VH-VL binders against q96il0. Designs and how they scored, part 3

Target 1, 167 residues: q96il0; the task's number for its first letter is 40
Amino acid sequence: APERGAERRDTAPSGVSRFCPPRKSCHDWIGPPDKYSNLRPVHFYIPENESPLEQKLRKLRQETQEWNQQFWANQNLTFSKEKEEFIHSRLKTKGLGLRTESGQKATLNAEEMADFYKEFLSKNFQKHMYYNRDWYKRNFAITFFMGKVALERIWNKLKQKQKKRSN
Short names: E, the ipSAE of ESMFold2; O, the ipSAE of OpenDDE; V2, 0.75 times the mean of E and O plus 0.25 times the DockQ between their complexes.

## First folded at step 9 (VH-VL; framework fv_pabinafusp)

Design t9 (at its last look DockQ between E and O 0.02; V2 from the best seeds 0.00; counts 0 for: pae E 4.8 > 2, placed apart)
Fold by ESMFold2, look of step 9:
Structure t9 (fold): chain C 167 residues (1-167), chain A 120 residues (1-120), chain B 112 residues (1-112)
Amino acid sequence: as target 1 above (167 residues)
Amino acid sequence: EVQLVQSGAEVKKPGESLKISCKGSGYSFTSYWLGWVRQMPGKGLEWMGIIYPGDSDTYYSEKFKVQVTISADKSISTAYLQWSSLKASDTAMYYCARDYDFWSGYFDYWGQGTLVTVSS
Amino acid sequence: DIVMTQTPLSLSVTPGQPASISCRSSQSLLHSDGNTYLYWYLQKPGQSPQLLIYEVSNRFSGVPDRFSGSGSGTDFTLKISRVEAEDVGVYYCMQSIQLPYTFGQGTKVEIK
């Protein structure tokens, strides 16, 4: 899914929780959609007692977000500019101006625009295949580290219970 | 980072020529329309015209069509607004602005403005 | 040319209170492509204009959610749910459905 890749990752946004003072957040939070990528950035919380493994997971999630934001910002721009060029060239071929006699923006009909969408998808097919492959690889890695963090936390809880029993 | 940097303030006399500039950086200059907006002292905004530096297509508001010339030099990523003979009524602040989408009026980045003062 | 009329032309607001600006066009801004070409800009004192709202109701990047736009056809509204000191300046609506693009007269927003 080219526009919604970040929302389809296996990570739950509320997986990190701590007691928070009234004035500040102790959790990750999600910002508004970026105009260029149309993706909502995650602002990651860095807990005081973050383990090296938890730090690696957080950095991997940050890097994946940056990669995804960059890809969709670039694709949205390419789509917009290629659409503009297609409309402009097709109107010129038909002997029409870019503006109607009233000064309004000239448009192509839905059938003509369908030709653009087909051409765009065909032209960008390989790039989208590589994106899908890399998206899955990154999400697999994130899921793997999430499992390792979960195991680390379970082990720490078991170790703490054993200490209480030995007292 | 996208930037539009305009030339400095000008003080001129009626009848003199003037060419002010708007240099775009941080983006593909030839791939975006670039518009000019006038603001007379204490007044609102007026759209003057727009240019596509990629092919130099230019459209003017009828009010300004014979008064100014809009041009661009894509080799140095710079657009120009030019008068051959200034009038006192040309005293104003002039802004350049980038149009993100196709002729949408979606001006997402603006220059800092160039104050032009024409008085005898 | 499409005439854009803003009301009020001046607005004095107590910090933390809401504000509302109306914009009316002399012709419909709804294009046959289904889009409505109405934009809102803010010019803070001593600064260049900056985009707030595009296509009636969409916030530009970095614009706080206290700003909202609404309307259709010829009648449009910009609302500020809670005015802050940084919101002072002159607000303009603009149409781009046809050339020439035209702005409203501007609404000066001040803190009381």
Scores: ipSAE 0.157, ipTM 0.643, lowest interface PAE 4.8, mean pLDDT 83
Fold by OpenDDE, look of step 9:
Structure t9 (fold): chain C 167 residues (1-167), chain A 120 residues (1-120), chain B 112 residues (1-112)
Amino acid sequence: as target 1 above (167 residues)
Amino acid sequence: EVQLVQSGAEVKKPGESLKISCKGSGYSFTSYWLGWVRQMPGKGLEWMGIIYPGDSDTYYSEKFKVQVTISADKSISTAYLQWSSLKASDTAMYYCARDYDFWSGYFDYWGQGTLVTVSS
Amino acid sequence: DIVMTQTPLSLSVTPGQPASISCRSSQSLLHSDGNTYLYWYLQKPGQSPQLLIYEVSNRFSGVPDRFSGSGSGTDFTLKISRVEAEDVGVYYCMQSIQLPYTFGQGTKVEIK
């Protein structure tokens, strides 16, 4: 009996987008969509005089991005795998081959595929709910820190203006 | 590097209150769940509960729900486990651990543990 | 609560030999999302637990390739291809498919 090779579940490589922004960039850059997550990564600018609060915000944004990339990379992989299995199973049930007589991959019709999507969404509903909850929590924190950083920047600008008026 | 540093060993008497701490560093403390795990002397691991320090959302094991309180101070990146009244049966090693996310629920980084001894 | 049962509870292994630990859950750890929420930890003597394997077969960062996880549904296995002295400790399986998270009893691995 041939040893069914343990299908190495290809863990989605943490494909660090090879997009490197220009070294002299003074702003955040948006990279191309990641191959696995299909999310566009943001390369965050690091100011020379980054405040501890700005650093905390940046790290929070970075970690949230990495978390999102990993989540969607895994979801997309699972989706692709289950989709393929669904197609193969349905074709087999219909007595159809995986390829047409013309050698093209056999496909299911839109109605059959709609069943797949409905089932997939139903199965993943709870996961998506918890994802969304955590996503909102993270983004709330980010927004809160953005507000703090904005206030800090305003305060620093006001102090600088006062010093310039006193000299 | 992600680190969880716990408070030192505690020796207490039955009926005393106790609050032990776990300080997170090297990551955004408010963006990851943090769990507490008990290990009684010579025994296995027991999940006690988790907290999201960002909003203090907390879940307990039914076994521990009335026995302990889990809290966090996000301003100092510190989580707490507290007892209002210790029992001799609370003698154990207590670990804090970072939970990757609420759904996956695995502990990727652990504190060094806090030994709590409750004796008469 | 999901009961996690490990076998054996103790294992004495000659260095360089393989080791295998089984973990059985009282319920399936396969979720409808296609993931299996089974994890392996190692607690070395006098140390905190450390993550070895997540979701049945994925090695955590820094975990040597001699460690491998396998299984499905309710039956899981951790394998060490060549046991080293540094692999001494207590191994735990854990489920997180439902609250509360539950651990196996632990398997103590010792060197002969």
Scores: ipSAE 0.139, ipTM 0.744, lowest interface PAE 1.6, mean pLDDT 90
ESMFold2 (binder alone), look of step 9: mean pLDDT 93; pTM 0.948

## First folded at step 10 (VH-VL; framework fv_pabinafusp)

Design t10 (at its last look DockQ between E and O 0.47; V2 from the best seeds 0.00; counts 0 for: pae E 3.6 > 2)
Fold by OpenDDE, look of step 10:
Structure t10 (fold): chain C 167 residues (1-167), chain A 120 residues (1-120), chain B 112 residues (1-112)
Amino acid sequence: as target 1 above (167 residues)
Amino acid sequence: EVQLVQSGAEVKKPGESLKISCKGSGYSFTRYWIGWVRQMPGKGLEWMGDIYPGDSDTYYSEKFKVQVTISADKSISTAYLQWSSLKASDTAMYYCARDYDFWSGYFDYWGQGTLVTVSS
Amino acid sequence: DIVMTQTPLSLSVTPGQPASISCRSSQSLLHSDGNTYLYWYLQKPGQSPQLLIYEVSNRFSGVPDRFSGSGSGTDFTLKISRVEAEDVGVYYCMQSIELPYTFGQGTKVEIK
């Protein structure tokens, strides 16, 4: 069986948003939408006395964000390219060019484009299902660690209050 | 990385035929348009035409439609620009560029250019 | 054909100062799909053109944030907030709403 040459799927470049928050920020910052994923990146604050649990939470959030950015960057690229190919193919089938006689860009009507969207969604349904499953799994883990960090912070505050009463 | 590599400089006489090439790499060659742009010495940019290597669909500027032929060989990821009979006025730099967004004019990657000199 | 008119055709700028280039189209570049098909390219001396801005205001990958595009309909502007030595070259606007694709005359940017 001839090895179907793996069509090197044009992966969207990992556009590390060069958004740098102010150096003295004590908060998470939301950057502008990424040009490929259209997702707003979050720059997570790193506390001076970050606990191991807080660090783990931050890393998990960062990894999840990177995963989301990459997924949607690739999905948007795929969508744009398949849309183009669909329009091209449909116009060709109609005996129409990509440009009108006046040289204007030819487009399909809303009804014709609805077929594209249905087909695209159908084709990518499993991919989206897997994405959603993984998204929930990741967010569940993040939420779980958020709860742990909250408990740790409460415990640390209680210990500090006890020490102040004993002195 | 996306790259377009063009053939080397050409020196020709009037009346000779010429075919220059543009090889694409680092992307799916059949899924993006390739445009040709002329730049005469000391002048601006002129769009000549585009080809879709996937099915060889081709569009020309009216100015160049009868002067040149644009083609592609998808098996080797190469686009071509050819003249049947060169003129002195064809002396120029010729660039190939990738256009990926359905005739958006989005030339995101360019070849290094091919200098064509036509002199008697 | 859509005529693209750039102004000025030549600009000499002191490093660190801002620069502005205007591009006017003979017809609206706003398409019914909501996109405006205006692009900016830079051709550095002895090099191929490179994409700076697509669809009026979007910076291409690797383009510094000192570059910005704006405009609508028929009037467009490329701005450089602080000109650097590496910004020397010829800038072109281009339209692709109608065939043939047409470029502006180019604006030569030089450093004083």
Scores: ipSAE 0.382, ipTM 0.772, lowest interface PAE 1.4, mean pLDDT 90
Fold by ESMFold2, look of step 10:
Structure t10 (fold): chain C 167 residues (1-167), chain A 120 residues (1-120), chain B 112 residues (1-112)
Amino acid sequence: as target 1 above (167 residues)
Amino acid sequence: EVQLVQSGAEVKKPGESLKISCKGSGYSFTRYWIGWVRQMPGKGLEWMGDIYPGDSDTYYSEKFKVQVTISADKSISTAYLQWSSLKASDTAMYYCARDYDFWSGYFDYWGQGTLVTVSS
Amino acid sequence: DIVMTQTPLSLSVTPGQPASISCRSSQSLLHSDGNTYLYWYLQKPGQSPQLLIYEVSNRFSGVPDRFSGSGSGTDFTLKISRVEAEDVGVYYCMQSIELPYTFGQGTKVEIK
């Protein structure tokens, strides 16, 4: 959490990228990093003759991307707010104000901040464990459908070879 | 959606009291600071003070510290700016704004403003 | 109190042309935490101020990429690469490195 840029929104919105792919692209595009999740979105190409399997794969990849971006956007916001609240609480416990005598932001030392990081990791351990589990489940499903699409395409190529020989 | 809705315009005479309000919605009201900003007619912006509704911790600009009272009622998600005795010089537009992070000090959402006119 | 000085105080711009606003602080806005606490706001005619740029150079959500901020220490600049009719209003810089927070006097931008 060294930079606040990705965490400055109270809302953890989905799909906030402003990237606009070229029209009539025949390939997937990788856009700029999303400001909130720090992940690069993929803008998926939709071919004119997309098969049902190809559609399923594309939808699964889109849904997984949205899920992943939403998770990290939300975690970045949570980290920022809990860090602020921890600092506020610790300064009050020490009998200190949030501002020094000069009016500048008061800080905690590195040892005190280490307490925050330990507490944050402990409190959010289960969320990250479920995230990892769901990440593996989603990636397995994507890989499975990628294999099915690849097989479908190979079979179609073989059929096209047969038809070309007959003509 | 984050919204700050302020009470309506006020026309008052010198010496009268006044309490204007700022109701926050669409976010966790007690987890963000609310700041008050004055804009005198035809002039720029002046920070008056901030309040943390979660515990009512309040910081004032020294210029305004004895002139106004900043308070909040977290049960109705509302912050207040209050004068015990208005002066003609208090005629101004008053904005409330959400301070995203008092440590970073930026106002990401603003109320629509409350025009206070103090004249004899 | 930190004095924030903006130049120019008024700026007339031909539509589609760039604009640049300077903001100077009486002391450094760099905090020991490594952040620089400078913000830019736009107040359109008859409206509340709105946040444009936070911490020198970061655009707030929904702010067009024709707006950019730069600078360090005590000298900061807001640039508009192509001024549009909707960009008219008064632009303010603000420091939040120390209390009280202070704004610049404002720069009125209008279309000529």
Scores: ipSAE 0.290, ipTM 0.664, lowest interface PAE 3.6, mean pLDDT 83
ESMFold2 (binder alone), look of step 10: mean pLDDT 92; pTM 0.945

## First folded at step 11 (VH-VL; framework fv_pabinafusp)

Design t11 (at its last look DockQ between E and O 0.26; V2 from the best seeds 0.00; counts 0 for: pae E 2.6 > 2)
Fold by ESMFold2, look of step 11:
Structure t11 (fold): chain C 167 residues (1-167), chain A 120 residues (1-120), chain B 112 residues (1-112)
Amino acid sequence: as target 1 above (167 residues)
Amino acid sequence: EVQLVQSGAEVKKPGESLKISCKGSGYSFTRYWIGWVRQMPGKGLEWMGDIYPGDSDTYYSEKFKVQVTISADKSISTAYLQWSSLKASDTAMYYCARDYDWFSGYFDYWGQGTLVTVSS
Amino acid sequence: DIVMTQTPLSLSVTPGQPASISCRSSQSLLHSDGNTYLYWYLQKPGQSPQLLIYEVSNRFSGVPDRFSGSGSGTDFTLKISRVEAEDVGVYYCMQSIELPYTFGQGTKVEIK
């Protein structure tokens, strides 16, 4: 039982979709939704004079994006594949094909599908609970470091003004 | 990185048998349907059939149902398209494609194609 | 079998200008599950087909914003807001609401 779905053969690939920001840019860029996670990736700008604190914030934002992209890519794929397999199995046990007489996709009714949704939620309950906890923890940390960077920038401005006045 | 690699071009005579292959890598081969698509020279695309390698469940276009056999060997992650007796009219490019969600008909990755030439 | 009809069959476009391709199905492509099973593929010269648009209007990963799909029922449209040299090839619509899956005849898009 592997702990990370991204490392398994039947899970979505890790990382963000391939998108190309402008050739030269000094801003973060937001790309189109990733096909696996349905989340928009960000390409983070790295300024030439990035402070250690600014670097820590950028890395935390990058790591959080990767973690979030990977989680939802895995969950979306797992949901889709388990739903398909559940429907396939139930239709086979009923002696039915995957296609109706007209060739359209066969479906299960809402009562039959309720078993799948209940099973999926119960199997993934703990995983989603830990995801929510980790999501809040990461966003709190990001907000905390944003505040620290803001204070660092204010301090650096004050040092520049003090040097100017003392000359 | 999902890849579908097909066997090389074939030159055959009418009446001969042929089996072409499509090897999938970079994903769980048994959990995705593989479709076969024909493209006659200078013509458009025609769906031939799909197979689910996990249990070999197979659906054919009625046009092709008795002309070809679709199969898979999940131990080597390979799908096959085969003819027992080729005709000159079988001359075409043949593609395999992965269906991301068979219920959606969502062919997200395609093989490079196998050119089959059948001539007297 | 559902017949898919594309118009035009050939389109010559100057770079930077818009292009529009129509696809009409002989039956509604709306399934009882609420999804509409229409797809757009591009086959560039000498290449395999590649997916552009799934379920009418959703761009596949890596497909530029200049491509957009629209339509409902039996009438669908693929639009390219500004055609570039890399967009040349044959565009196919495809239905998968019922077997057999069927493609349109193709629309060849050329520059100049």
Scores: ipSAE 0.423, ipTM 0.721, lowest interface PAE 2.6, mean pLDDT 85
Fold by OpenDDE, look of step 11:
Structure t11 (fold): chain C 167 residues (1-167), chain A 120 residues (1-120), chain B 112 residues (1-112)
Amino acid sequence: as target 1 above (167 residues)
Amino acid sequence: EVQLVQSGAEVKKPGESLKISCKGSGYSFTRYWIGWVRQMPGKGLEWMGDIYPGDSDTYYSEKFKVQVTISADKSISTAYLQWSSLKASDTAMYYCARDYDWFSGYFDYWGQGTLVTVSS
Amino acid sequence: DIVMTQTPLSLSVTPGQPASISCRSSQSLLHSDGNTYLYWYLQKPGQSPQLLIYEVSNRFSGVPDRFSGSGSGTDFTLKISRVEAEDVGVYYCMQSIELPYTFGQGTKVEIK
């Protein structure tokens, strides 16, 4: 059967969320959901005196965010493409046109679509497992660096208190 | 790069037959629908019909169903729009366009157009 | 047939100013699949139509970010944040939820 799947060339533009937080913000900002990934981007705060460790943490968080955005953007595109191909294939198999007699776009029933979802999840199971694994690894790394940054901040505060007592 | 190249301008008399062509390149011709759109002089766009070159499945606007025939030759990546008997009212610009996705139904790439002039 | 109604039919804009075009459909363009099948095209003078926006708000490849689409159900808007000389032409909305595909009347955008 000729694969009627229109190759959606929708490369999700690396749409850096144009969300610009206020200049005087001292905290992270959450943007609206990205149209491709449906994930809300975070604009990370940059302290005036960012330590090398804080910078490393921020970069790791940014890279992880970009990785997540790209993964889900691609996954959503793949899902949409495969869904359309499935509908088209099933309609053809049924001897049905792509349009109803009234000219409306033909659709499959909920039961038939359930088969699609089951098949899609099965097909993409390994991909999701790898994603989950990498997600955990990245988050563990982030958490570890968060701990280091916290310790550094405590140490710096203690040193400043000692200097104030000596003057 | 995706390209649709149409045949040249045509000057015909009423009652004559005409077949114009649209050749696709830079993509899998059999995987995308090709639509035909009419634009009368100084007027808007009118969808005439679509063809899927992979199996020659074809849809027409009711307005054009009896007036024109849409066909395709997948071996040479070419779609056709044909009249058996032209009328003066068929004077228009005719565009072919790639329908990106039948389920989405939009024209992402267009031919340069073929001007058809029917005069006595 | 679904009737697509554009307003205005003609728009004269000063370069650098914003422009807005409305498109109304006689029926909802929201499909049961969750997609809204509205599209925007630009036909520049002496050229073929070109795709600007697909599915209400998605810019086609190579389309400048000054173009944006919005709307839902039966009411849609194309906005140009800052009109440039190259934006001159006729803009068309189109629906594809039902055959036949139908276009709006077109909106002619000119520069003052």
Scores: ipSAE 0.214, ipTM 0.719, lowest interface PAE 2.0, mean pLDDT 88
ESMFold2 (binder alone), look of step 11: mean pLDDT 93; pTM 0.948

## First folded at step 12 (VH-VL; framework fv_pabinafusp; also named t31)

Design t12 (at its last read DockQ between E and O 0.35; V2 from the best seeds 0.00; counts 0 for: pae E 2.6 > 2)
Fold by OpenDDE, last read:
Structure t12 (fold): chain C 167 residues (1-167), chain A 120 residues (1-120), chain B 112 residues (1-112)
Amino acid sequence: as target 1 above (167 residues)
Amino acid sequence: EVQLVQSGAEVKKPGESLKISCKGSGYSFTRYWIGWVRQMPGKGLEWMGDIYPRDSDTYYSEKFKVQVTISADKSISTAYLQWSSLKASDTAMYYCARDYDWFSGYFDYWGQGTLVTVSS
Amino acid sequence: DIVMTQTPLSLSVTPGQPASISCRSSQSLLHSDGNTYLYWYLQKPGQSPQLLIYEVSNRFEGVPDRFSGSGSGTDFTLKISRVEAEDVGVYYCMQSIELPYTFGQGTKVEIK
C-alpha cells in the first residue's frame, strides 16, 4: 500500500510576542493580540523573592498560555485553509473560477458559507471538546495553586507579626 | 521552515525550450498556491501566473498566457515554469513564491530566483 | 489592469531619519468583504523579494517595528521610522484585488 504521505499539518509559527513591559513594572502586563492566535499574551511579573510555589504558579500560567496560543494559532490556520478549500471546491462544483470574468475575487453567499461553518464545527467538535476539557483542567490547577500561594502569603505575614511582637 | 528552492541558472539560445522548477518544503504543498514572478534586468516585478498544486488549477496574466506554461507535480512538491520557444526578451530573473491565500493573494515566501539568459 | 504608481521612485535617506513611500492604485483596493488587498515587499540588493506588510498595515513575521503601513481605498503609504543600513533595497507595492496582480514601479531606497 503506498504510504499516503502524511500531509504535514501546517503548524502556525510560535508567535513570540515582542511586547516588552516597562522595566519597573511590578504587575502582569497584557500585550496586543497575537497575529496568529488573536489572543492577548500576558507577560507575568517575576518577583525578586519569588517563592517555589509562586514560581510553580507562574510556570503553570505560562505553560497554559503557550498551550492556548498554539492551539488557537493552529486552529485559525486550519480554519483559514479549510475555508479556502471549501470556497474553491464549491465554486468549481458550480463551474465557476476563483475569479470572475472581470478578474475580481469570487465569493460565496452567506447561505453557502453557513454550510461551511456547520461542516467545520461538526468536523472539529471533538477537538473543541478536548480543548475545553483541558482548558478547565489547566485553569483548575492554576486556581488551586493560586490558593496555595495565597495561604503561603498569609502564613508568612502571620509569622512576621509574631516575630515583631516577641521583640 | 517554509522553503522554496528553485532550479539553477539557465543559459539558452533563442528557439530552445526550457523548464525551470520550484520545490516547496516545510509546509503542505497542496494547500497553498505557487506564483511565478518575472523580473527583467534592472526592472520591476511582474506577476506571470499562479497554480494550485492540489488540482493544477492555473491562472495566467494575459501577457504570459501564450508564452509560458505553469504546471505542478504535487507528488514531489514541485512547481514548473516552461517555455516552448525562448526569445531573447525572456532573459530575466524568475521567482516562484508561495501565495498564502488565493483570496488574500500575497506572497509570504519566495524562492531564491532562477536566472534565465537567452542569447544568440 | 490596475495600475500601481509609487512615489518617489528613488529615495536617499540619512541613517536614523524617517522615510516615506507612497503607492496609489488606479482603482480602489477595498473589497466588499472589508479587506484591502495591498501589500508591500522589499527586495534587498542581490536577494529575492520579501514580504513586509500585508493588507495595508499588518507587519509580516520578522519585520521590524520601524516599518509601518497605512492608507485606504487608493492611497497607501509605507513608513520607516528610522532607516537602517539593512533597509537598503527596492520597495514594491502590490495589489491582488483583481487579476492580474500588479506591482508598483518600485522605490529604490539608498543611504546617504
Scores: ipSAE 0.518, ipTM 0.819, lowest interface PAE 1.5, mean pLDDT 90
Fold by ESMFold2, look of step 12:
Structure t12 (fold): chain C 167 residues (1-167), chain A 120 residues (1-120), chain B 112 residues (1-112)
Amino acid sequence: as target 1 above (167 residues)
Amino acid sequence: EVQLVQSGAEVKKPGESLKISCKGSGYSFTRYWIGWVRQMPGKGLEWMGDIYPRDSDTYYSEKFKVQVTISADKSISTAYLQWSSLKASDTAMYYCARDYDWFSGYFDYWGQGTLVTVSS
Amino acid sequence: DIVMTQTPLSLSVTPGQPASISCRSSQSLLHSDGNTYLYWYLQKPGQSPQLLIYEVSNRFEGVPDRFSGSGSGTDFTLKISRVEAEDVGVYYCMQSIELPYTFGQGTKVEIK
């Protein structure tokens, strides 16, 4: 439930596709969205003969996923709670009840809610800037290790051809 | 670890007063509403009311509005449900629960319940 | 007050078979904020209620994926794809779109 307001109102700066590291692998499985982060977890395949370098890549991908899910779980909760506190405070300041005459939740209009979004973005700007920096660093490192694994596999193929030619 | 721990079972006579408690721990007590739910023996669940401990803003079901008082002491992270004069019809199990949003009815964590028995 | 009506009120299921519980509200549970305020709870014998499904179809943390919720407007369904012994208890739907919050009568699920 904490995600619904943010996703429905603003998809560009907080969309799942923008913040989820891209990765495709044989036998990896993508699960349903996590309640707190709203990100789909990847269940990483562990091959029988995984090399130390392949293991390092897999662990880096796992650690990056955990970091990303934790960040967005925390931010979604913070967003939801600060939103509710803002609405509650503004209704009380206006001398309004939290419930309409029908018993439904009272709301603020779009102009009033825009004040919240501006305040939240301003307050959290630096945190999101550091998140974006770290996200790029992590994805570059993952790409780098993917390249190293590819070179390792080429080298192993060359060694296998040398052994077979000795017959 | 979010926990709601309620006070123990009570046996009372009609006309007596009673105050039962619900202590929240493992979360920011003032950021969440606390609701009270009644379950009469062999019956379903009935919402009684919600309180916001931060400012004690309180909403009641009309059925219970004159029968009980809901309060909170945020300094000890505790919500209360109290009667000034119990009736035999107040015999029931009483649960407190954390309401995730303000008045959303998203009761994600529940206390263990307090059995109140009112008999002569 | 919104009346919540569950059917059936009692259900006896062979282990491993599916089960379905219906919940109908006397008026729409769709709020102007775009959310539908319908919840499912399970009360196991001798225990407090526990949240299963929030906002129609979202499983609460730790709830097995054999539980699923669906529906819209006034008609909602809780499905258990394969009933297990631990699923025994009374299931309640609840609306929170307006005060007072109201629960259905409960559906008692038993194993044959």
Scores: ipSAE 0.494, ipTM 0.771, lowest interface PAE 2.1, mean pLDDT 85
ESMFold2 (binder alone), look of step 12: mean pLDDT 93; pTM 0.948
OpenDDE, look of step 12: ipSAE 0.277; ipTM 0.756
ESMFold2, last read: ipSAE 0.322, 0.408, 0.334; ipTM 0.675, 0.716, 0.702
ESMFold2 (binder alone), last read: mean pLDDT 93, 93, 93; pTM 0.949, 0.949, 0.948
OpenDDE, last read: ipSAE 0.513, 0.487; ipTM 0.817, 0.811

